# VH-VL binders against q86hw7, part 2

Target 1, 127 residues: q86hw7
Amino acid sequence: MQSVDPQVVGVGKQFVEHYYGIFDSNRAGLTQIYQQQTTLTWEGKFLSGADAIVKHIVELPFQQTNRKINSIDCQQTYQPGIMITVTGTLIIDGEAKNQLKFVQVFNLASNNGSFLLINDFFRLVLD
Short names: E, the ipSAE of ESMFold2; O, the ipSAE of OpenDDE; V2, 0.75 times the mean of E and O plus 0.25 times the DockQ between their complexes.

## First folded at step 1 (VH-VL; framework fv_adalimumab_6cr1)

Design a08
Fold by ESMFold2-Fast, scan of step 1:
Structure a08 (fold): chain C 127 residues (1-127), chain A 118 residues (1-118), chain B 107 residues (1-107)
Amino acid sequence: as target 1 above (127 residues)
Amino acid sequence: EVQLVESGGGLVQPGRSLRLSCAASGFTFDDYAMHWVRQAPGKGLEWVSAISWNSGSIDYADSVEGRFTISRDNAKNSLYLQMNSLRAEDTAVYYCAKGRYFSGFDYWGQGTLVTVSS
Amino acid sequence: DIQMTQSPSSLSASVGDRVTITCRASQGIRNYLAWYQQKPGKAPKLLIYAASTLQSGVPSRFSGSGSGTDFTLTISSLQPEDVATYYCQKYNRAPYTFGQGTKVEIK
């Protein structure tokens, strides 16, 4: 087939909306998503495990984020699981004139009828 | 309460067209892939077609590819199946179903009967 | 395409009996397997997904097992309301193929 499976695409949408809904309202609530086996690379900084990751995100030097998602792309992995790539723009602390572009990649492992977040990569896109 | 209600079935002659509808309620329709599954009288279940939440990914069973078109209208919480070049072997009850990657088809409609006969 | 084959095609058992039906995929599908119950004149109902996870509200006498190519659905103590046709389905990717069904009757 030349298209991504219809059910795989739905996972990306649901996960991304859930994740950013929490991130943009109450970052501490991300403890629901990050687990001990999760790893995050945030702007080149590697972090492993829920406690370290959530602490890093909660302590980021801004109070409020608002974002617009431009794309959500998904592929099945051999793990088995789903790889999700997100592009979008975000506004930090109401600075609407300074919209920032970002890319984020999530790797979800299938786990007995649900998923587990394994890998997370975030980067601002400069220039 | 989650509900899926199919409509549009009926008697149709071979070679003609028919359009089925499925009205969804009780869940966020645009979060889920939707499916059409059919069952010929006295026979088993046959998956027919699937569409992603954004209509960006669509698949068909080999038996209907090129003849049937699946579509959705998220603003109306509705799923459709346009059935062209109908054959006697397309006679079946057509079910609308909600699907998830990590779980199967968790909710189904009551079905609508399509009879293709001269 | 991956074929899904159920065994037996039909069975008759007594109330209280342990009933086992099997489903075989022609290629590995990991645990992307669901079981459905269909009573006469009704739409199918999801019983089990991810090969062994029981759907909410389904009685605990139903259980599923298996991974890869060979799967089983077990009813530990058959009840009169369990008379139905049972279908397995692969859902790892399209096509979302069903087995041919196993009809369960009471003696």
Scores: ipSAE 0.469, ipTM 0.845, lowest interface PAE 2.6, mean pLDDT 92

Design a09
Fold by ESMFold2-Fast, scan of step 1:
Structure a09 (fold): chain C 127 residues (1-127), chain A 120 residues (1-120), chain B 107 residues (1-107)
Amino acid sequence: as target 1 above (127 residues)
Amino acid sequence: EVQLVESGGGLVQPGRSLRLSCAASGFTFDDYAMHWVRQAPGKGLEWVSAISWNSGSIDYADSVEGRFTISRDNAKNSLYLQMNSLRAEDTAVYYCAKSGKWLGTYFDYWGQGTLVTVSS
Amino acid sequence: DIQMTQSPSSLSASVGDRVTITCRASQGIRNYLAWYQQKPGKAPKLLIYAASTLQSGVPSRFSGSGSGTDFTLTISSLQPEDVATYYCQKYNRAPYTFGQGTKVEIK
């Protein structure tokens, strides 16, 4: 009988809310979250480094995203950090008939009492 | 290897109907939006219609709205265009084109096209 | 609807020349612009998307630039195999409108 540290859960949820807040309002602002050492796998496409990642995300072929989070699950990693798994649905450019399910995984590494995004995995989930 | 193969083109009289098909292979068909694009002889490219990955979003060019119907069958990796009330100005090569993503975007792969001629 | 206008309608240049083609949107489309090459009797081929991103397998002599309403396609050193009609296309949302095309010929 064990449970995840509430502080770990709190940090993970705050990160997710902050990340999607930026993504869903101004994707170019993600430059502040993606660092030189960050890697992203987006629908199976591997990208490394802030410039390449932000360019990819800004170039995605839609103007607006709206999302509802279904779950946020966090675990402390073997190396100091937090693994976060998010599930939810999103609507692109107001297309309510076309609701898309997604899964996203973030790995945050501990850094001087704060956290850096190291790994990011995103995939749409088809029924 | 991504392949798109159109079929169903031919000579048809004005006012009649024709159905085009596109057989897709080499990619996960139901992850991508699909398009029909046409080109009249000696003219430029004209986008005709788009259908999202799950048929949840469908769009038409003003010139064909109400006459053409786009559809897809993800189980068969197939895209269709039902063309009703055909006019002489619908004469064109019709291309099946794959979107870069699940919604309409740029077209990263194209079929070789099928010719539709509407003539008396 | 947003109109896409290309300039020039046609051009003739020599092998090795720098060629530029312009595409203008009547309203802002950010960087949601693609460029295509169509050789006679063939289907179009994607060259560039997101205004400046080169499609895999496309020669590095092709480049794109611009954002908002004004875009350019550049061929840094024209080759014989580049004889084709070039089209721009908006894709911010439907309709996915093409420009009227620019025919590139070698003199």
Scores: ipSAE 0.000, ipTM 0.543, lowest interface PAE 14.5, mean pLDDT 88

Design a10
Fold by ESMFold2-Fast, scan of step 1:
Structure a10 (fold): chain C 127 residues (1-127), chain A 123 residues (1-123), chain B 107 residues (1-107)
Amino acid sequence: as target 1 above (127 residues)
Amino acid sequence: EVQLVESGGGLVQPGRSLRLSCAASGFTFDDYAMHWVRQAPGKGLEWVSAISWNSGSIDYADSVEGRFTISRDNAKNSLYLQMNSLRAEDTAVYYCAKDTSRYFGKSGAFDIWGQGTLVTVSS
Amino acid sequence: DIQMTQSPSSLSASVGDRVTITCRASQGIRNYLAWYQQKPGKAPKLLIYAASTLQSGVPSRFSGSGSGTDFTLTISSLQPEDVATYYCQKYNRAPYTFGQGTKVEIK
């Protein structure tokens, strides 16, 4: 009966595809996505601002990532925007036997007819 | 430049408590998991406890679980081991060690070690 | 828990000899195995990780091999400074169990 606005879902999925396209090919290109007001919690480490966040991501101790997305779920936020939850698996540096599960949450805020990434949470799910 | 220095060891009676510290320098401490490893006089190495870079994941050896507490203060580049209900069998040199894995769990080899601090539990 | 067993417990060899130490895990640990060297009165030093990858600064006479349950550390030409106790360690997940150690001496 009720469902999330298809436009919200479309925007969220397009953002996720764009973000991982850059992350998995050239992480330094994420400079365009992360803004001064963006915050990232990476495995519990809190970082604020584009420079600190991109430096952190570029300096991660692997060179190539490939991923399979299992789910992308979107909801409209109370403040105008979109909350996106992603689950999937990662393969690092081509080692298929070491597939890692992850969860990532993005919060996009509406800004004059466009969207800005405001919050980003990433965590590996380890047994 | 890259260094770990343990302190806080000494002679303590059974049933008492002792707190060990490990001061890190020369690397980005808050990016790596840390471990405590001990070695009884004339014996081999025994892993004691591990803490992830953000304190979100902590593990203990069965022999110390419930008695020892590992913690870290990333602002001070320091690792700690609170040892309660000490037993004669806890007598050992205690080393702190750095995990090679960064930001992931605790699944790397131990590439940097401190020089150790002696804990003697007697009488 | 997974047990780590080394063989032999001790050995004596001559300078220039090839020395082999083995390490066996009671269950598969893939290549999550490290080798450490400990000289008397000193902290351990990482020699090899991922079963076969030599740590930076470690002499090329040291090598490691194996995967799963059976692992080997080889010193191709024993030197006087290699007198030490050698430990294997699993590091795939807690507990990060060490083998009992192998003492290497020169006769």
Scores: ipSAE 0.000, ipTM 0.538, lowest interface PAE 14.8, mean pLDDT 87

Design a11
Fold by ESMFold2-Fast, scan of step 1:
Structure a11 (fold): chain C 127 residues (1-127), chain A 120 residues (1-120), chain B 107 residues (1-107)
Amino acid sequence: as target 1 above (127 residues)
Amino acid sequence: EVQLVESGGGLVQPGRSLRLSCAASGFTFDDYAMHWVRQAPGKGLEWVSAISWNSGSIDYADSVEGRFTISRDNAKNSLYLQMNSLRAEDTAVYYCAKGHYSLKYGMDVWGQGTLVTVSS
Amino acid sequence: DIQMTQSPSSLSASVGDRVTITCRASQGIRNYLAWYQQKPGKAPKLLIYAASTLQSGVPSRFSGSGSGTDFTLTISSLQPEDVATYYCQKYNRAPYTFGQGTKVEIK
């Protein structure tokens, strides 16, 4: 049966867990993940570079987030790297009434045995 | 389909009260901040008041502070503006408008407006 | 409170012209600026948010630029349906003040 390389899936899931762990506890800590080469499209707004991206995320107009992950899907890219698609729900400021569905796509580029976040797309899935 | 419908406008005497309603449909109302914006005849837009998704944050323009009260009923998908001590200067078309999930994004859906005329 | 000033108050241009409207905040508001289009008798329509991000469904001839205190709305090739009053609005924090509006007419 054809399936995605378990190593690729493992890396992708570890990245997602690490990323949301930081986002949902201390957004300023995302400086360790975003590089100067990283680009983010957040709700259609394009941002380039770690400083601009982290500033945008830290200044989002809510105090805390937590989330439930519905799916994490990974594929190896030819660049080489890993494309990761995440779906889930966000709870904003501690209330279930704030549950918002989201989709997020990460593109990780292989870099001498490790991975760097190169592309990031985030969008709420609204009514 | 995403829609906002205002009601409750009309002719009212100075010093009296009026309550506006805004009925929301086609989106999860309690996920979004809501605004009231008014426009006097022949004049520009004036932001009046805003309320966060959970009513935890409420703001007013200086011109209406202490006289108007914004509120929402998330179970009924409704936004309200209680207008007390009305003045001739409050004469305007009143729009309700949907913010994003916070007060820091533009207003992407607007109602048709309801006319309030304050006159003797 | 932060004042929002638009320039010009009105303009007339020909179909196909490049039109520029400016908006100035009396204090820095970063990129928390939206542009709206209002046609006579109609509710306003969101064109641009975050100073430069086009709202879905808005024609590509509209663009926004600027940050901090100075902002610009550009219509690259004015069309007859663009006759309207255009408003900027700050939304970094209350009050969510609008500019005075710029009326755009075709000659």
Scores: ipSAE 0.000, ipTM 0.521, lowest interface PAE 14.3, mean pLDDT 86

Design a12
Fold by ESMFold2-Fast, scan of step 1:
Structure a12 (fold): chain C 127 residues (1-127), chain A 118 residues (1-118), chain B 107 residues (1-107)
Amino acid sequence: as target 1 above (127 residues)
Amino acid sequence: EVQLVESGGGLVQPGRSLRLSCAASGFTFDDYAMHWVRQAPGKGLEWVSAISWNSGSIDYADSVEGRFTISRDNAKNSLYLQMNSLRAEDTAVYYCAKDSSYYGSDYWGQGTLVTVSS
Amino acid sequence: DIQMTQSPSSLSASVGDRVTITCRASQGIRNYLAWYQQKPGKAPKLLIYAASTLQSGVPSRFSGSGSGTDFTLTISSLQPEDVATYYCQKYNRAPYTFGQGTKVEIK
């Protein structure tokens, strides 16, 4: 096929909206999304397991994030699941001085008829 | 490679004007706030001024407010500091610096010396 | 305006020593504090931002701690190349005030 299954794309987009909805309103609520088997690479720092990941995210040195999503691209993975790549811009703590570009990659694995977040990569984009 | 290069420093008499420039390369200039920081001979660092990515927000230290004007030209990747009514106490090395994602100046130029003397 | 005060103004220590520099803000600035290293004749270099986050490429012997008004920069094992003046800076909002600096020398 020359296109990604529309249901795969739908699930990926739904996940991204749900994730950023929580992140940008109440980061502590992400405890529901991160599991013990999840790994995160945040700006090159590797973290494993829900407790370590959520602690890192909650302790990030800003109070609020506002973001604009530029793209969401999805592919079916070899193991049943979905790879999601997101690009966008964000503003931290309402500082109009800093409109920052980011890329984030999520890997969702099929689990009992639903999806679990297994891999998460976040990076600000700088030349 | 991120680079910031200051120019325009020199010897100037009290009461006169001088314009400093900072040429930026290696990053998307119009995504970041920029700062001017100075250091008098043998003294510590003093923050002078900051300008947001779109020039919509500008701030000055009390010591320079009303005399100095910060500006930027995003098309030319350049930052400027127009210094009017110069005083002997404005004598310093002037650095331009790039604002980071979480505040803090992550890259600095080499500095340009301004000497205000008769 | 918020004042930033460093202690001590200067110190002399031996290679391998643990060095501690303190920075105090006259009002709370949360974790919006950066530390810089300035070697003689050079531009400052960012060491730590957000009070405790190490900048990429900075040796792990440097660490920062604190929040609110009291902040500490620690060098766990002083090396000869660490001879420099160290500055704290508040960056919560303008003015982005620096401390007066702490000069570190080797005995």
Scores: ipSAE 0.000, ipTM 0.546, lowest interface PAE 12.9, mean pLDDT 87

## First folded at step 4 (VH-VL; framework fv_adalimumab_6cr1)

Design a13 (at its last look DockQ between E and O 0.04; V2 from the best seeds 0.00; counts 0 for: pae E 12.2 > 2, grease 19.5 > 18.9, placed apart)
Fold by ESMFold2, look of step 5:
Structure a13 (fold): chain C 127 residues (1-127), chain A 122 residues (1-122), chain B 107 residues (1-107)
Amino acid sequence: as target 1 above (127 residues)
Amino acid sequence: EVQLVESGGGLVQPGRSLRLSCAASGFTFDSYAMHWVRQAPGKGLEWVSAISWNSGSIDYADSVEGRFTISRDNAKNSLYLQMNSLRAEDTAVYYCAKDKYDFWSGYRFDYWGQGTLVTVSS
Amino acid sequence: DIQMTQSPSSLSASVGDRVTITCRASQGIRNYLAWYQQKPGKAPKLLIYAASTLQSGVPSRFSGSGSGTDFTLTISSLQPEDVATYYCQKYNRAPYTFGQGTKVEIK
């Protein structure tokens, strides 16, 4: 029985920890992750380029987020790179009573031993 | 269609207990916080208690803390309020309410049940 | 805890009148303020949230304003079906306290 290469899973999990570490501590710091070629669809709103994406995220109407990750799934892509799907719950401004379910998809492109974020999809999961 | 239906109200003597239920339908119950709000006859609304989607965070109004216990069963789409050591001032219509987070506008109580009457009298 | 004070406690106005109801928080709550309408014998209904955002399906004669500690609900032209008690509520953090209510009647 074969599985996804553990190194692919390791890179994907490290990216997710890094991304949410910045988002949850100081999301203005996401300028170090988003690139000019990156696109984000955030709750249906399409954004292109690091400046627009980071401005959108910084301007979201909350100060602090915390999250619990339910799943991280990673696969190699043929571009090449890594596709990452994350599910979890999100807590806004310490209001643990309203935990929001979310899904986020990251597409990383391989770049000389490192990875660049190319596509990002974020959705709250509602009924 | 979102529906919240409270039940379990009735007449009870002071010092006794009563358990309220709220049956939820028409939405993903385990995605939302739930609240109990009460209204004494002829009086205003009073928030009673809140419980997070996974029961990991619970709050009570000072007037009921230590006597009331909120709980939920996500498999049954049901919210509960166990009311112990009931007093005359607990007489009220009890509503359950669904909490809603919206990314742009924050939290709000967008749906309410029709209420169940609890009367505490000897 | 943050106290919520509504004014007036009751009012009487004619059909077509502009009606204003105020709500004051004892500490700042930004825009985490909702308004509810409760008709006799019925459950409350959400009218306004985030201080000024109209809930879907609510008539446009209702509006809300304010931020911080001082908030206003306005009915631009009172209608017979608007006879109700109106409550403000803060929801920035627990406890999620309501104002004492404002009863609106038609003369």
Scores: ipSAE 0.000, ipTM 0.573, lowest interface PAE 12.2, mean pLDDT 88
Fold by OpenDDE, look of step 5:
Structure a13 (fold): chain C 127 residues (1-127), chain A 122 residues (1-122), chain B 107 residues (1-107)
Amino acid sequence: as target 1 above (127 residues)
Amino acid sequence: EVQLVESGGGLVQPGRSLRLSCAASGFTFDSYAMHWVRQAPGKGLEWVSAISWNSGSIDYADSVEGRFTISRDNAKNSLYLQMNSLRAEDTAVYYCAKDKYDFWSGYRFDYWGQGTLVTVSS
Amino acid sequence: DIQMTQSPSSLSASVGDRVTITCRASQGIRNYLAWYQQKPGKAPKLLIYAASTLQSGVPSRFSGSGSGTDFTLTISSLQPEDVATYYCQKYNRAPYTFGQGTKVEIK
């Protein structure tokens, strides 16, 4: 039976924790994750480059997010890298009655012993 | 300078096995996926198999699936192709090819070896 | 699986002529298309990737165009050293299928 390398899973999970930790505490801090070559599709809107991406995220019309992660799946790519899929729920600005389900996908590329985020997909799941 | 050197080719009878090797140098071997591509005499190129940088992902052409096994040893900068249950139609020059990826242009086979001939005949 | 079809299978032209080779994919592959040159008795050499990007060291007389299903390789001025068989290849995902090849000769 095939299995994913535990180290790959570990790196992927650490990235997810780090990313959402920054997102939920200081969105502007995402400049340390997004690169100029990174692209993000946010609710169908395509954004390119760290500046545009972080600006968009910072300008989202809410102040607080409470995130609950339901699943994290990781896979290795052909080139040195990791694909990550995340599912979870969001509570925005303490509105517990309106929980939002979401899916997010990250593509990390290995670079000089570290990982760079190169693709990001975020979508709310309404159905 | 990037170099890829295939070896292990030869004459074999149908049903037999053969193992090909590819020795790589001149680049960071464990940073790139590698491929096998074959070419029957007087015919076109046929992709055979691919393996990711750390062997985490592997693909085969339908024509060799279940009979061929691709593998690599990054410590030895080597790529391998174990060929079992060989058929006459497997007769070809077998090339190893280096994969390359960039963020915007995707993949390509930017370097090839000179190939090793495999002849399957009774 | 996606089929890759080149046209023509072979051609003969004079030195200095403009040469055009086409490659058709049975399904859309965006711009994940490469062109290779293979001279007699030699290994293939990458010429074009991403449908239209020239590989480093390749003469500027080579160019590529197209997206989706229809692609073209052009040699603006055919030279004697261009005698070879040319192959297109999709690399959107496995299998990384090649076209059947186009043999280019000099008259």
Scores: ipSAE 0.005, ipTM 0.617, lowest interface PAE 11.3, mean pLDDT 92
Fold by ESMFold2-Fast, scan of step 4:
Structure a13 (fold): chain C 127 residues (1-127), chain A 122 residues (1-122), chain B 107 residues (1-107)
Amino acid sequence: as target 1 above (127 residues)
Amino acid sequence: EVQLVESGGGLVQPGRSLRLSCAASGFTFDSYAMHWVRQAPGKGLEWVSAISWNSGSIDYADSVEGRFTISRDNAKNSLYLQMNSLRAEDTAVYYCAKDKYDFWSGYRFDYWGQGTLVTVSS
Amino acid sequence: DIQMTQSPSSLSASVGDRVTITCRASQGIRNYLAWYQQKPGKAPKLLIYAASTLQSGVPSRFSGSGSGTDFTLTISSLQPEDVATYYCQKYNRAPYTFGQGTKVEIK
């Protein structure tokens, strides 16, 4: 049986917890995570750079999100970094008529002894 | 291919009960809210009732509250409408409709069944 | 309860004409408005949601506009297959009230 390096898994899970902690409490605080080099595909819409990305996320038409994470899967990338795939469910503004499943993929690149978010893909998993 | 198939309609006398079913296929039934919408002969659409994905939230139109009960069985991919104390004005084609939500667009009824006719007459 | 009122109740137009149907909510509903098309003897079909977003597979001649209380459905060039009754619907929260419908016919 082969497995992913536990250090890689640990870093990925810590990033996910930190990211959703900010998103679900104060989306404007995501300015600390998104950089000039970051790209986001949100429901198929491509955005590049911290300003455009944070503006888009802050302007989403809801006040509060809460979530349950179902899985966090990590792999090392060919160039130094980590790919993280997250699945879970969302509650939007306390309204839970539909079970909103999502998938999100993060690509973290090694950068001077730390990690930089370079790719971010988000999609609701809707039939 | 999303399919919603209503059944259980028919002729029923005033004051009696009838139970409608809606069989769903082609989507993850247990993830979506479901609705009943009716249409009296020659008239417009009237929303009747809604049930959330987990049955935790249920709503009714004022015209049917206290008489109709919406329910679902996620293991069977089925939606139900129990109609009690039926009146002549409940005569209509009853449609089941699938909800859909996303962040920007909000809610919509993206798929509908073909309907089942309920006639309340003596 | 919020009332949904459509205008006109019916209209007749020629193939190729621009057709406009309006829907008015008695109170503000933001952009939580959908438009449905119902052909005789058939189930309704979603055309537009979030006031102006076209449902996948719907011809581009259909468009929606408006926000708050006043909404419009436009068919830029009426086709024979567009003969139907059109309904608006609020869906921000229960009750998910429909307008009374607008019947569109070809002259």
Scores: ipSAE 0.452, ipTM 0.793, lowest interface PAE 2.3, mean pLDDT 92
ESMFold2 (binder alone), look of step 5: mean pLDDT 91; pTM 0.932

